# Designs tried in a protein design chat: VH-VL binders against o27280. Part 466

Target 1, 266 residues: o27280
Amino acid sequence: MDSMNVPEVLEIKRIVEESESVKTFIFSWDFRREVRPGQFVMVWDFRDEKPMSVSLIDPVRSEIGISIRRVGEFTDRVHGLSEGDLLGIRGPYGRGFELMGRDILLVGGGIGMAPLAALADEATARGMRVDALVAARTADELLFLDRLEAAGVNISTCTDDGSCGFKGFAHERLLTLEENHDMAAVCGPEPMMFQVMRILDERDVPAQLSLERYMKCAVGICGQCCLDDTGFRVCAEGPVFWSQELSRVREFGRYRRDPAGRRVPW
Below, E stands for the ipSAE of ESMFold2; O stands for the ipSAE of OpenDDE; V2 stands for 0.75 times the mean of E and O plus 0.25 times the DockQ between their complexes.

## First folded at step 22 (VH-VL)

Design if19 (framework fv_acasunlimab; at its last look DockQ between E and O 0.81; V2 from the best seeds 0.81)
Fold by ESMFold2, look of step 22:
Structure if19 (fold): chain C 266 residues (1-266), chain A 118 residues (1-118), chain B 108 residues (1-108)
Amino acid sequence: as target 1 above (266 residues)
Amino acid sequence: EVQLLEPGGGLVQPGGSLRLSCEASGFTFSKYWMSWVRQAPGKGLEWVSYISTGGRSTFYADSVRGRFTISRDSSKNTLFLQMSSLRAEDTAVYYCAKWYIGRAFDIWGQGTLVTVSS
Amino acid sequence: SYVLTQPPSVSVAPGQTARITCGGNKIGSESVHWYQQKPGQAPVLVVYYDDYRPSGLPERFSGSNSGNTATLTISRVEAGDEADYYCQVYDESSDHYVFGGGTKLTVL
């Protein structure tokens, strides 16, 4: 019997280059440990351990995919690995996305599309109509477009620089899209998520938002991932929250926390 | 005060029809999925139907599909259940219930009795 | 077609701990919610998301959920806790809400 708190050392089965800065690492996975879209795993390179988005959940092939953006020393080392190399994985952890209704809107910014790609696969497999707004700084950073297209997702794009699709921010593009969804799922930079949440609330569209905060233990003991005003911990109570929960939190969208727990501006 | 009020139900013959209503107050009705849940005398809770916030999507238990229609009017803060082709097994107290995070129900009406009998 | 199974009754002495189970295939992968219903009254939500309490509920009410069993725990049971208790999930595959059959808690 395995504990989800102890890393299992797994071989990298395949590597998919999603963009210049993002790779998806695919592993065999025993789905007696169920993984839901929106949950995360801790990836251990035998020196350091970081939380990472699950972007592929494939019980039929017994595989998971973990999408990692190159942003620092740890992720540089992981991006340097090859198929056959080893990583430690523990989890899954956290609260995943919950599906209801027939029509869902996904709004993803950058690497935030990773958990939403997994959710899109589940939603389309259940017969839901899925619209996705995929946002990035530039065209080369738009993620998972071919995969979403193949799944039958209706895609809208935006880029900060206008190199593909709508020129501007995700919330600006959202104002020009249809308003008739039963629910939404949102993941990306916290300022983007705040603006998107406000629009969805005005439209009476219940939303779930995935927050990525600094995390050490992944089981809620350390307190490093706490939200202002509520005391909710991202790793234990989230990372996925309903917009109703977040509307009571003054910190959301306005501040972040450093590793010591101090509040700093975005 | 958060409240759901179901006006009185009734006695109806088999094959008959009845419309239930549920008036909401003390919360923003338009932001929540709403449900009907019933309880036959001396029995457990049975989910009947739910409706999305915009009314676009409706779902029904198999036992009532094709006979019952859920609807809502956000301008009146009112949830409806149109029941037709009623059967004896539809005899129950009917509750309206408000969606809560996690797909729970946090606010329930006090219920209204529907009796289907000759 | 998802089914939740509860024992029909549980008896406990005042001041002791009551445990009410809810069985379901892979229920540990679901969010489980619990309701208290006293005679002639509407149900009241007492636990949601397996183990959160709604505002105004005493800390004596708690829950757990793993594997094929979810459990509602009521510590320091009082006579006023005597009621029927129902578990509930949402089954995404059928788009149905599902309730357990209910458990009558008797305080002796």
Scores: ipSAE 0.707, ipTM 0.872, lowest interface PAE 1.7, mean pLDDT 88
Fold by OpenDDE, look of step 22:
Structure if19 (fold): chain C 266 residues (1-266), chain A 118 residues (1-118), chain B 108 residues (1-108)
Amino acid sequence: as target 1 above (266 residues)
Amino acid sequence: EVQLLEPGGGLVQPGGSLRLSCEASGFTFSKYWMSWVRQAPGKGLEWVSYISTGGRSTFYADSVRGRFTISRDSSKNTLFLQMSSLRAEDTAVYYCAKWYIGRAFDIWGQGTLVTVSS
Amino acid sequence: SYVLTQPPSVSVAPGQTARITCGGNKIGSESVHWYQQKPGQAPVLVVYYDDYRPSGLPERFSGSNSGNTATLTISRVEAGDEADYYCQVYDESSDHYVFGGGTKLTVL
């Protein structure tokens, strides 16, 4: 066990309200500890600990951002925090996204846009052309639009209710988009990712997908985040997987395991 | 059986041109990025070029940029390397290599020797 | 250009453990892959993503990456392990694949 497994108590530098249910917490970060888009950190509020994706990586300001959606007790507590309050952060962990090529497609749903936003920043900084399909249930749940636009990302939106952009799901919108990408990065609801992956595969577009599972140790020991059949640990071999890896994962898009390890459908 | 076959090597004069081919079998060629890697006699491995699945993007080592062109034909499961303005230092065994996750190469051809000599 | 540094040679007795290092300034932030090349043969991937082993490779082959150094470890070395070994990364800053200079492993 190395020092990265010890939570560092950090002060919340800023809080950005991304939507009604999503806040981005900004922390000062020592970039001697490198972090990549797609990696996650364990956030500790001194009571509980949860994995969260890094949504902002700013070496210039020496800051990282963690976007958290309010979904339960832990996140309720975190959302109640203010600038200047403290959180424990350990990590980063896991495999992040890998950028190749010049044209990249990002497909994100809801809070899944968090790691993709960070990836978008990196990609644009590298001079890549970035198309982003941003999906949400409603317009007010679309995340990071202004940020993405400011970065020069070509944005396409879709909403379940049609309140913004294409009315429908991300995979449906994807079918209407051109096939001019070297690779894709996908993050969102697993059913969405499953459908998107299928389409991208048919189009011979290499894709990386970020999975969400219950992660306890974050270091590949406890096995809580193991994927059936393959033994892939989301915290170690993931959370970012190539589509070819996920194609071997039976449970992907079909079910997940709850905190007790029981199969639960999506 | 997964295989990459590399015909097209041979002897060429300096300033000459040569086109290498790499025929893929045993896997879905169109789904993988492909690369050329060369090895001069008695020397180490040197990456030459890289192409995306659809051929939309190509990348080259500085040593060959402007002289070599990588391309692919999915209908023929074939990767190409058009070499022009060949130099003595281009003499090498040229390998085609299949992309694997993590930007590795899991399948290699047996290589074809290109000798540039007057 | 980004450079990966390997020792030119490593010698080990049969049954012992060989360790081949690969050094680079950015190696800690990059995924390192390892290839084995026997004389007259094409390279073979033996380790990818720092410490993962392709299917079909013996468990004797393992990898690690810490700081600025990646290490290929071959335990219980056999005569058949005698080969050149290359580390490899992808340099995102230049979009170049980069190989180390290679290490000749001699089994004594």
Scores: ipSAE 0.907, ipTM 0.944, lowest interface PAE 0.5, mean pLDDT 95
ESMFold2 (binder alone), look of step 22: mean pLDDT 91; pTM 0.940

Design if2 (framework fv_acasunlimab; at its last look DockQ between E and O 0.81; V2 from the best seeds 0.82)
Fold by OpenDDE, look of step 22:
Structure if2 (fold): chain C 266 residues (1-266), chain A 118 residues (1-118), chain B 108 residues (1-108)
Amino acid sequence: as target 1 above (266 residues)
Amino acid sequence: EVQLLEPGGGLVQPGGSLRLSCEASGFTFSKYWMSWVRQAPGKGLEWVSYISTGGRSTFYADSVRGRFTISRDSSKNTLFLQMSSLRAEDTAVYYCAKWYIGRAFDIWGQGTLVTVSS
Amino acid sequence: SYVLTQPPSVSVAPGQTARITCGGNKIGSESVHWYQQKPGQAPVLVVYYDSYRPRGLPERFSGSNSGNTATLTISRVEAGDEADYYCQVYDESSDHYVFGGGTKLTVL
């Protein structure tokens, strides 16, 4: 283990309210430690530690952003913090997204847009054409729209209730889009990702998908985030996987392990 | 059996043109990015060109840009490299290579020799 | 252009461990892949994503990437391991695949 496995105590530089349930916490970052879209950090509030995707990577401002959805006790505490407060950050960890080609499709659902937003920034900075399908249950849960638009991303939205954009799920909206891309990056609810991956595969569009699992060590030792059959560790071999890898993972889109290691449906 | 076969090599004069083919079998060709990599006699590997699955995007090494054109025909499971304005320094064994995760190449053809000489 | 640097040759006795290095300024942030090429043959992928082994490859082959150096390690070297070994990355800044100059591994 190296020094990167020790949390660095960082001050919250800025907080951006993305939605009612999502905040982006911005930290000063030393970019001698490179971070890539799709990688995650372990966030420590001095009581508990949780993996979070990096949603903003700004080398110019020497900042990173971590978007956190309020979903439980840990995130409740974090959401109660203010600018100037401290958090422990260790990482980054895992495999991030790999960009290739000229045209990329991003498909994100809910908080899954967090790593994709960072990817969008990188892709657009590289001169890539970026299409983003942003999905959420309702319009008010759509994330990073203004940011994506400002970056020059072509945005399509879909909402379960039809309050914004296409009424329906991301995979349904995707079916209405005819254009094929050089590659796709996908992140969101696993059932969504499963369906999206299927469609992209049928269209011969290489896809990368970011998985969410319970991670404890983040360094591939504890096995908490192991995927059945393959032995893939989400923290080490992921969280970003190629569709070809996930095709070998039986549990993908079907079930996950809870903190006790039990199979639970999505 | 997964295989890449590369016919089309041969002797060509400087300034000439040659079209290489790479026929894929044993895997779903249309689902993978494909690449050409060449190796001059007694030298190392040099990437030449890269094409996306749908052929929408192509990339070239600086040394061949403007002279070589990569293309593919999914219906024939075939990758192509159209070479023009050939130079002596283009003399090499040309390999077609299948993309693998992580931007690696897991399957290679046996290569075809292209000799550019007067 | 981005350059990967390999030693031109490495010699090792049978049964010993060979280590082949690949250096580059950005290599720590890149995924490094390794290929084995025997005389008159096409390259064969032996390590990908720094440390992963393709199916069918012996466990003797391993890889690591730290700092500005990636290393291919071949344990319990056999005569059949004598070959040229190339490291490879993808340079996102130029959209180029980049190979190292290759290392000739000689089994003494």
Scores: ipSAE 0.908, ipTM 0.944, lowest interface PAE 0.5, mean pLDDT 95
Fold by ESMFold2, look of step 22:
Structure if2 (fold): chain C 266 residues (1-266), chain A 118 residues (1-118), chain B 108 residues (1-108)
Amino acid sequence: as target 1 above (266 residues)
Amino acid sequence: EVQLLEPGGGLVQPGGSLRLSCEASGFTFSKYWMSWVRQAPGKGLEWVSYISTGGRSTFYADSVRGRFTISRDSSKNTLFLQMSSLRAEDTAVYYCAKWYIGRAFDIWGQGTLVTVSS
Amino acid sequence: SYVLTQPPSVSVAPGQTARITCGGNKIGSESVHWYQQKPGQAPVLVVYYDSYRPRGLPERFSGSNSGNTATLTISRVEAGDEADYYCQVYDESSDHYVFGGGTKLTVL
């Protein structure tokens, strides 16, 4: 389903400052190109091109939003742009989240909350009960709280430093929450996702996890995101995986790969 | 060996009741959504019902809602379909099916025939 | 309700390629799964997520999905491939599973 399209050059319609380090860039979008929560786009700033998760999907206003954390030169340049400036967008790519059942638990760490915010909007629109555990290092980094509240999501928070909500890690907060959900969706730092997945598996809650390292290639078979130790085609099969798929991936939660393909501990 | 075994079919008159069971083995039953799918003689596949892993959420095709009840018992690794107010159009082979990634079904029972006839 | 449309039958010669279509409004945005059913037997999953094969399935089975049409492709068709084939999606708007009407593949 992925294609090798030239990026479409789009005007930044609005910029939402989500935190000091995260901005959401909103574009007009023709929804004949359908977008699902958990899919990603390639963002081109006329020098470099990086994958970014879609955080807002609004067919009524014909808009998408892409949330970008400032973490390096590319994202610094994009954060320096203004409304009216141009970016290239290709996509969407990848497998998005799939909904079943009547209630869902979202567990998001940091910028990982971006695709989950889009999923929350879709789940609430379908009449599902949505609980969200929103995690960050500090209160300033908790994302999308007002938006989730406006959508009718039941929010729990945790911060590593205790500045907002539960003091501790997402998986520790999860142990104190209601255990019964039909499914879960998880996105954030991979060590957090591994610990959360283990708890959800012990509770027999089917989970889908979004893995950033499986977003580097937009066209299927290319380089770092094409195959793992299981032989799955990651670019066509991710970034969202069911936990049943991830139980076969030896590196998940254990190590990452550097640009040279070498295993590096988390 | 992953298996689904479905005893319990039979002949019943219109308006009657029948309970189907499906015994699972070779996988951790409690971790998977389960479905019933039926096939009338000479016809295609028709989804009937599914149930969440904990049994909290149940879903039904419009043609059976209010007459059929899906349930599960994790201690017995067993899926059930309680059918009531049976009609001639409920005559079919009934399969139980195990959820697979993508909301597919990877393991099917061999099916059991339910005949509703006067 | 969401509807999937399949041709009632497809005939191919042994060794040729069979293509079985599944039509649906915006089906290219759905994950499509395919089942083979031989007479008197339960269905068997042969393709999932549009294009992936379950473990152990011959490479001859493949699939694609775009626009309003998903396609199951069977290369180098053998007599043993003669069966009914069903496509399936999950319709999130109704919370229902949906099957196509089935296609009888005849190998002549």
Scores: ipSAE 0.744, ipTM 0.883, lowest interface PAE 1.3, mean pLDDT 87
ESMFold2 (binder alone), look of step 22: mean pLDDT 92; pTM 0.948

Design if20 (framework fv_acasunlimab; at its last look DockQ between E and O 0.83; V2 from the best seeds 0.84)
Fold by OpenDDE, look of step 22:
Structure if20 (fold): chain C 266 residues (1-266), chain A 118 residues (1-118), chain B 108 residues (1-108)
Amino acid sequence: as target 1 above (266 residues)
Amino acid sequence: EVQLLEPGGGLVQPGGSLRLSCEASGFTFSKYWMSWVRQAPGKGLEWVSYISTGGRSTFYADSVRGRFTISRDSSKNTLFLQMSSLRAEDTAVYYCAKWYIGRAFDIWGQGTLVTVSS
Amino acid sequence: SYVLTQPPSVSVAPGQTARITCGGNKIGSESVHWYQQKPGQAPVLVVYYDNYRPSGLPERFSGSNSGNTATLTISRVEAGDEADYYCQVYDESSDHYVFGGGTKLTVL
């Protein structure tokens, strides 16, 4: 066990209201500890600890951002915090996204756009052409649009209710988009990712997908985030997986395990 | 059986051109990035070129940029390396390599020798 | 250009553990892959993503990556392990694949 497993108590530098349910918490970060898009940190509010994706990586300002969706008790507490308050952060952990090629497609749903936003920044900084399909249930839940636009990302939106962009799901919108990408990065609801992966596979577009599972230790020891059949640990071998890897994972897109380890359908 | 076969090597004069081929079998060729890696006699491995699945993007080592062209034909499960303006230092065994996760190469051809000599 | 540094040679007695290092300024932030090449043969992937083994590779092969050094570890070395070993990364800054200079492993 190394020092990265000890939470560092950090002050919330800024809070960005991304949507009604999503806030981005900004922290000063020492980039001697490198962090990559797609990696996650464990956020500790001194009561509980949850894995969160890094949504902002800013070496210039020496800042990172963690976007958190309000979904339960832990996130309720965190959302109640103010600038200047403290959180424990340990990490980063896991395998992040890998960028190759010049044209990349990002497909994100809801809070899944968090790691993709960070990836978009990196990709654009590298001079890559970035297309982003941003999906949400409603227009007001679409995340990071202004940020992505400012970065030069070509954005396509889809909403379940049609309040913005294409009316429908991400995979449906994807079917209407051109096939001119070297690779894709996907993050969102697993059913969405499953469908998107299928389409991308048919198009011979290599894809990376970020999975969400209950992670306790974040260091591959407890096994809480193990994927059936393969034994992949989302915290160690993931959370970013290549589609080739996920194709061997039976449970992907079909079910997940709850905190007690029980199978629950999506 | 997963296999990469590399015909096309041979002797060529300096300034000459040569086209290498790599035929893939045993896997879905179109789904993988492909690369050329060469090895001069008695020397180490040197990456030469890389191409995306659809051929949309190509990348080259500085040592070959402007002289070599990587391409692929999915219908033939074949990877190509068009070499021009060949130099003595281009003499090497050329391997085609299949991309594997994590930017590794899991399948290699047996290589084909290219000798550039007057 | 990004350079990976390997010792030119490593010697080990049969049954012992061989460790081959690969050094680079950015190696700690990169995924390191290792290849075995026997004389007259094509390279074979033996470790990828720092410490994972391709299917079919014996458990004797393992890897680690920490700081500026990646290490390929071969336990219970056999005569058949005698080969050249290359580390490899992808340099995102230049979009180049980079190989180390290779290490000749001699089994005494």
Scores: ipSAE 0.904, ipTM 0.943, lowest interface PAE 0.5, mean pLDDT 95
Fold by ESMFold2, look of step 22:
Structure if20 (fold): chain C 266 residues (1-266), chain A 118 residues (1-118), chain B 108 residues (1-108)
Amino acid sequence: as target 1 above (266 residues)
Amino acid sequence: EVQLLEPGGGLVQPGGSLRLSCEASGFTFSKYWMSWVRQAPGKGLEWVSYISTGGRSTFYADSVRGRFTISRDSSKNTLFLQMSSLRAEDTAVYYCAKWYIGRAFDIWGQGTLVTVSS
Amino acid sequence: SYVLTQPPSVSVAPGQTARITCGGNKIGSESVHWYQQKPGQAPVLVVYYDNYRPSGLPERFSGSNSGNTATLTISRVEAGDEADYYCQVYDESSDHYVFGGGTKLTVL
């Protein structure tokens, strides 16, 4: 029979308030268990378990960080925790981002910047030039700007309401930028990622996109994270996909599925 | 119908130069990173060089750095390898190869033999 | 630089299962790709991302990757499977592609 990771109960070492709605929870981590940017963990609060992206990977300090947006009961309970409190962590799972070349464009929307912040740290540490387009609804929701600047990332911003940087959507800002890159990484609301992917495809920039889907088993057995037409499982074949893989998928950017498998608009 | 064709190759003396080409058809050449991979007679595969889709970033194996230059011309769907200061150990079949998902190579040319000998 | 180690040869009877190994330090954290090369021919991709097959490859070709070893498995080996097999990764620390030394599969 299969053997799955069981949750390891870890103490919250530090909490960073990234915005009014996003906190990063930092844990000690033994890096003999490798973690790559773009992978996720299952966070267990002893009542429920949810997938969360890794946003900090620090082998020098033996720390991992997980950024969580407050959106419901589970995340409300986790946001109410303090340093010293316990959470269960299972993972890491999934395909991470793959790096090639000398430069990379990051395009992140909202909490989607979390895995991209981890990728930016790795890319800059490897000597790559990193440009980031950071998108949010408002200025106060732009995430990780200080980390990105400290890492040497060249940042462009956009906000839906125009309170910081370009007023508009990430893909609209991208159209106004003259950028040639060896590759790109994209994470955020799926409609945003679809529009950004189309522009990058036109520019002949190979792109990787990180998808979020309902997950239960985290190892690809249950089938609830499958994409239409391909049978790809976000938890096993993803969550990071190359744009070429996603071009075969009709549902990408059009709709999502609820836990019962029914189509729900984005 | 997807093809990579490597005309060129041949016999050259040590210290000489040779330019290899690789003509692509059946796919959108400008969207893919491209590599040269070589194989000495009776030996295994050895990666030589790759180039980004826009041609701005190039990488080389240590054994060829400073002597070989990879380039591409998207208007002609052609990949090039300019080889100079050739040595006997550069004798090999040279393949061009197309990037594939995961940093693999899915399409290979049939290869062209370069022999470096007096 | 990063090194991939393969056995020089593997022999197997027709109809049996061949297993070709590719050793590397922490190779389980890498995406491993496999190529088949018949004499006088270009390599052909047979497995990518450890265990995915390109279109048109038979299901009897499969792969696994864990710890320090990746393995190409060929079930119900046929005479036509006799070839050299290479594993390959991309080493991000050097920005280089790396191939194993190759394994000659002999079908007895």
Scores: ipSAE 0.791, ipTM 0.905, lowest interface PAE 1.1, mean pLDDT 88
ESMFold2 (binder alone), look of step 22: mean pLDDT 92; pTM 0.943

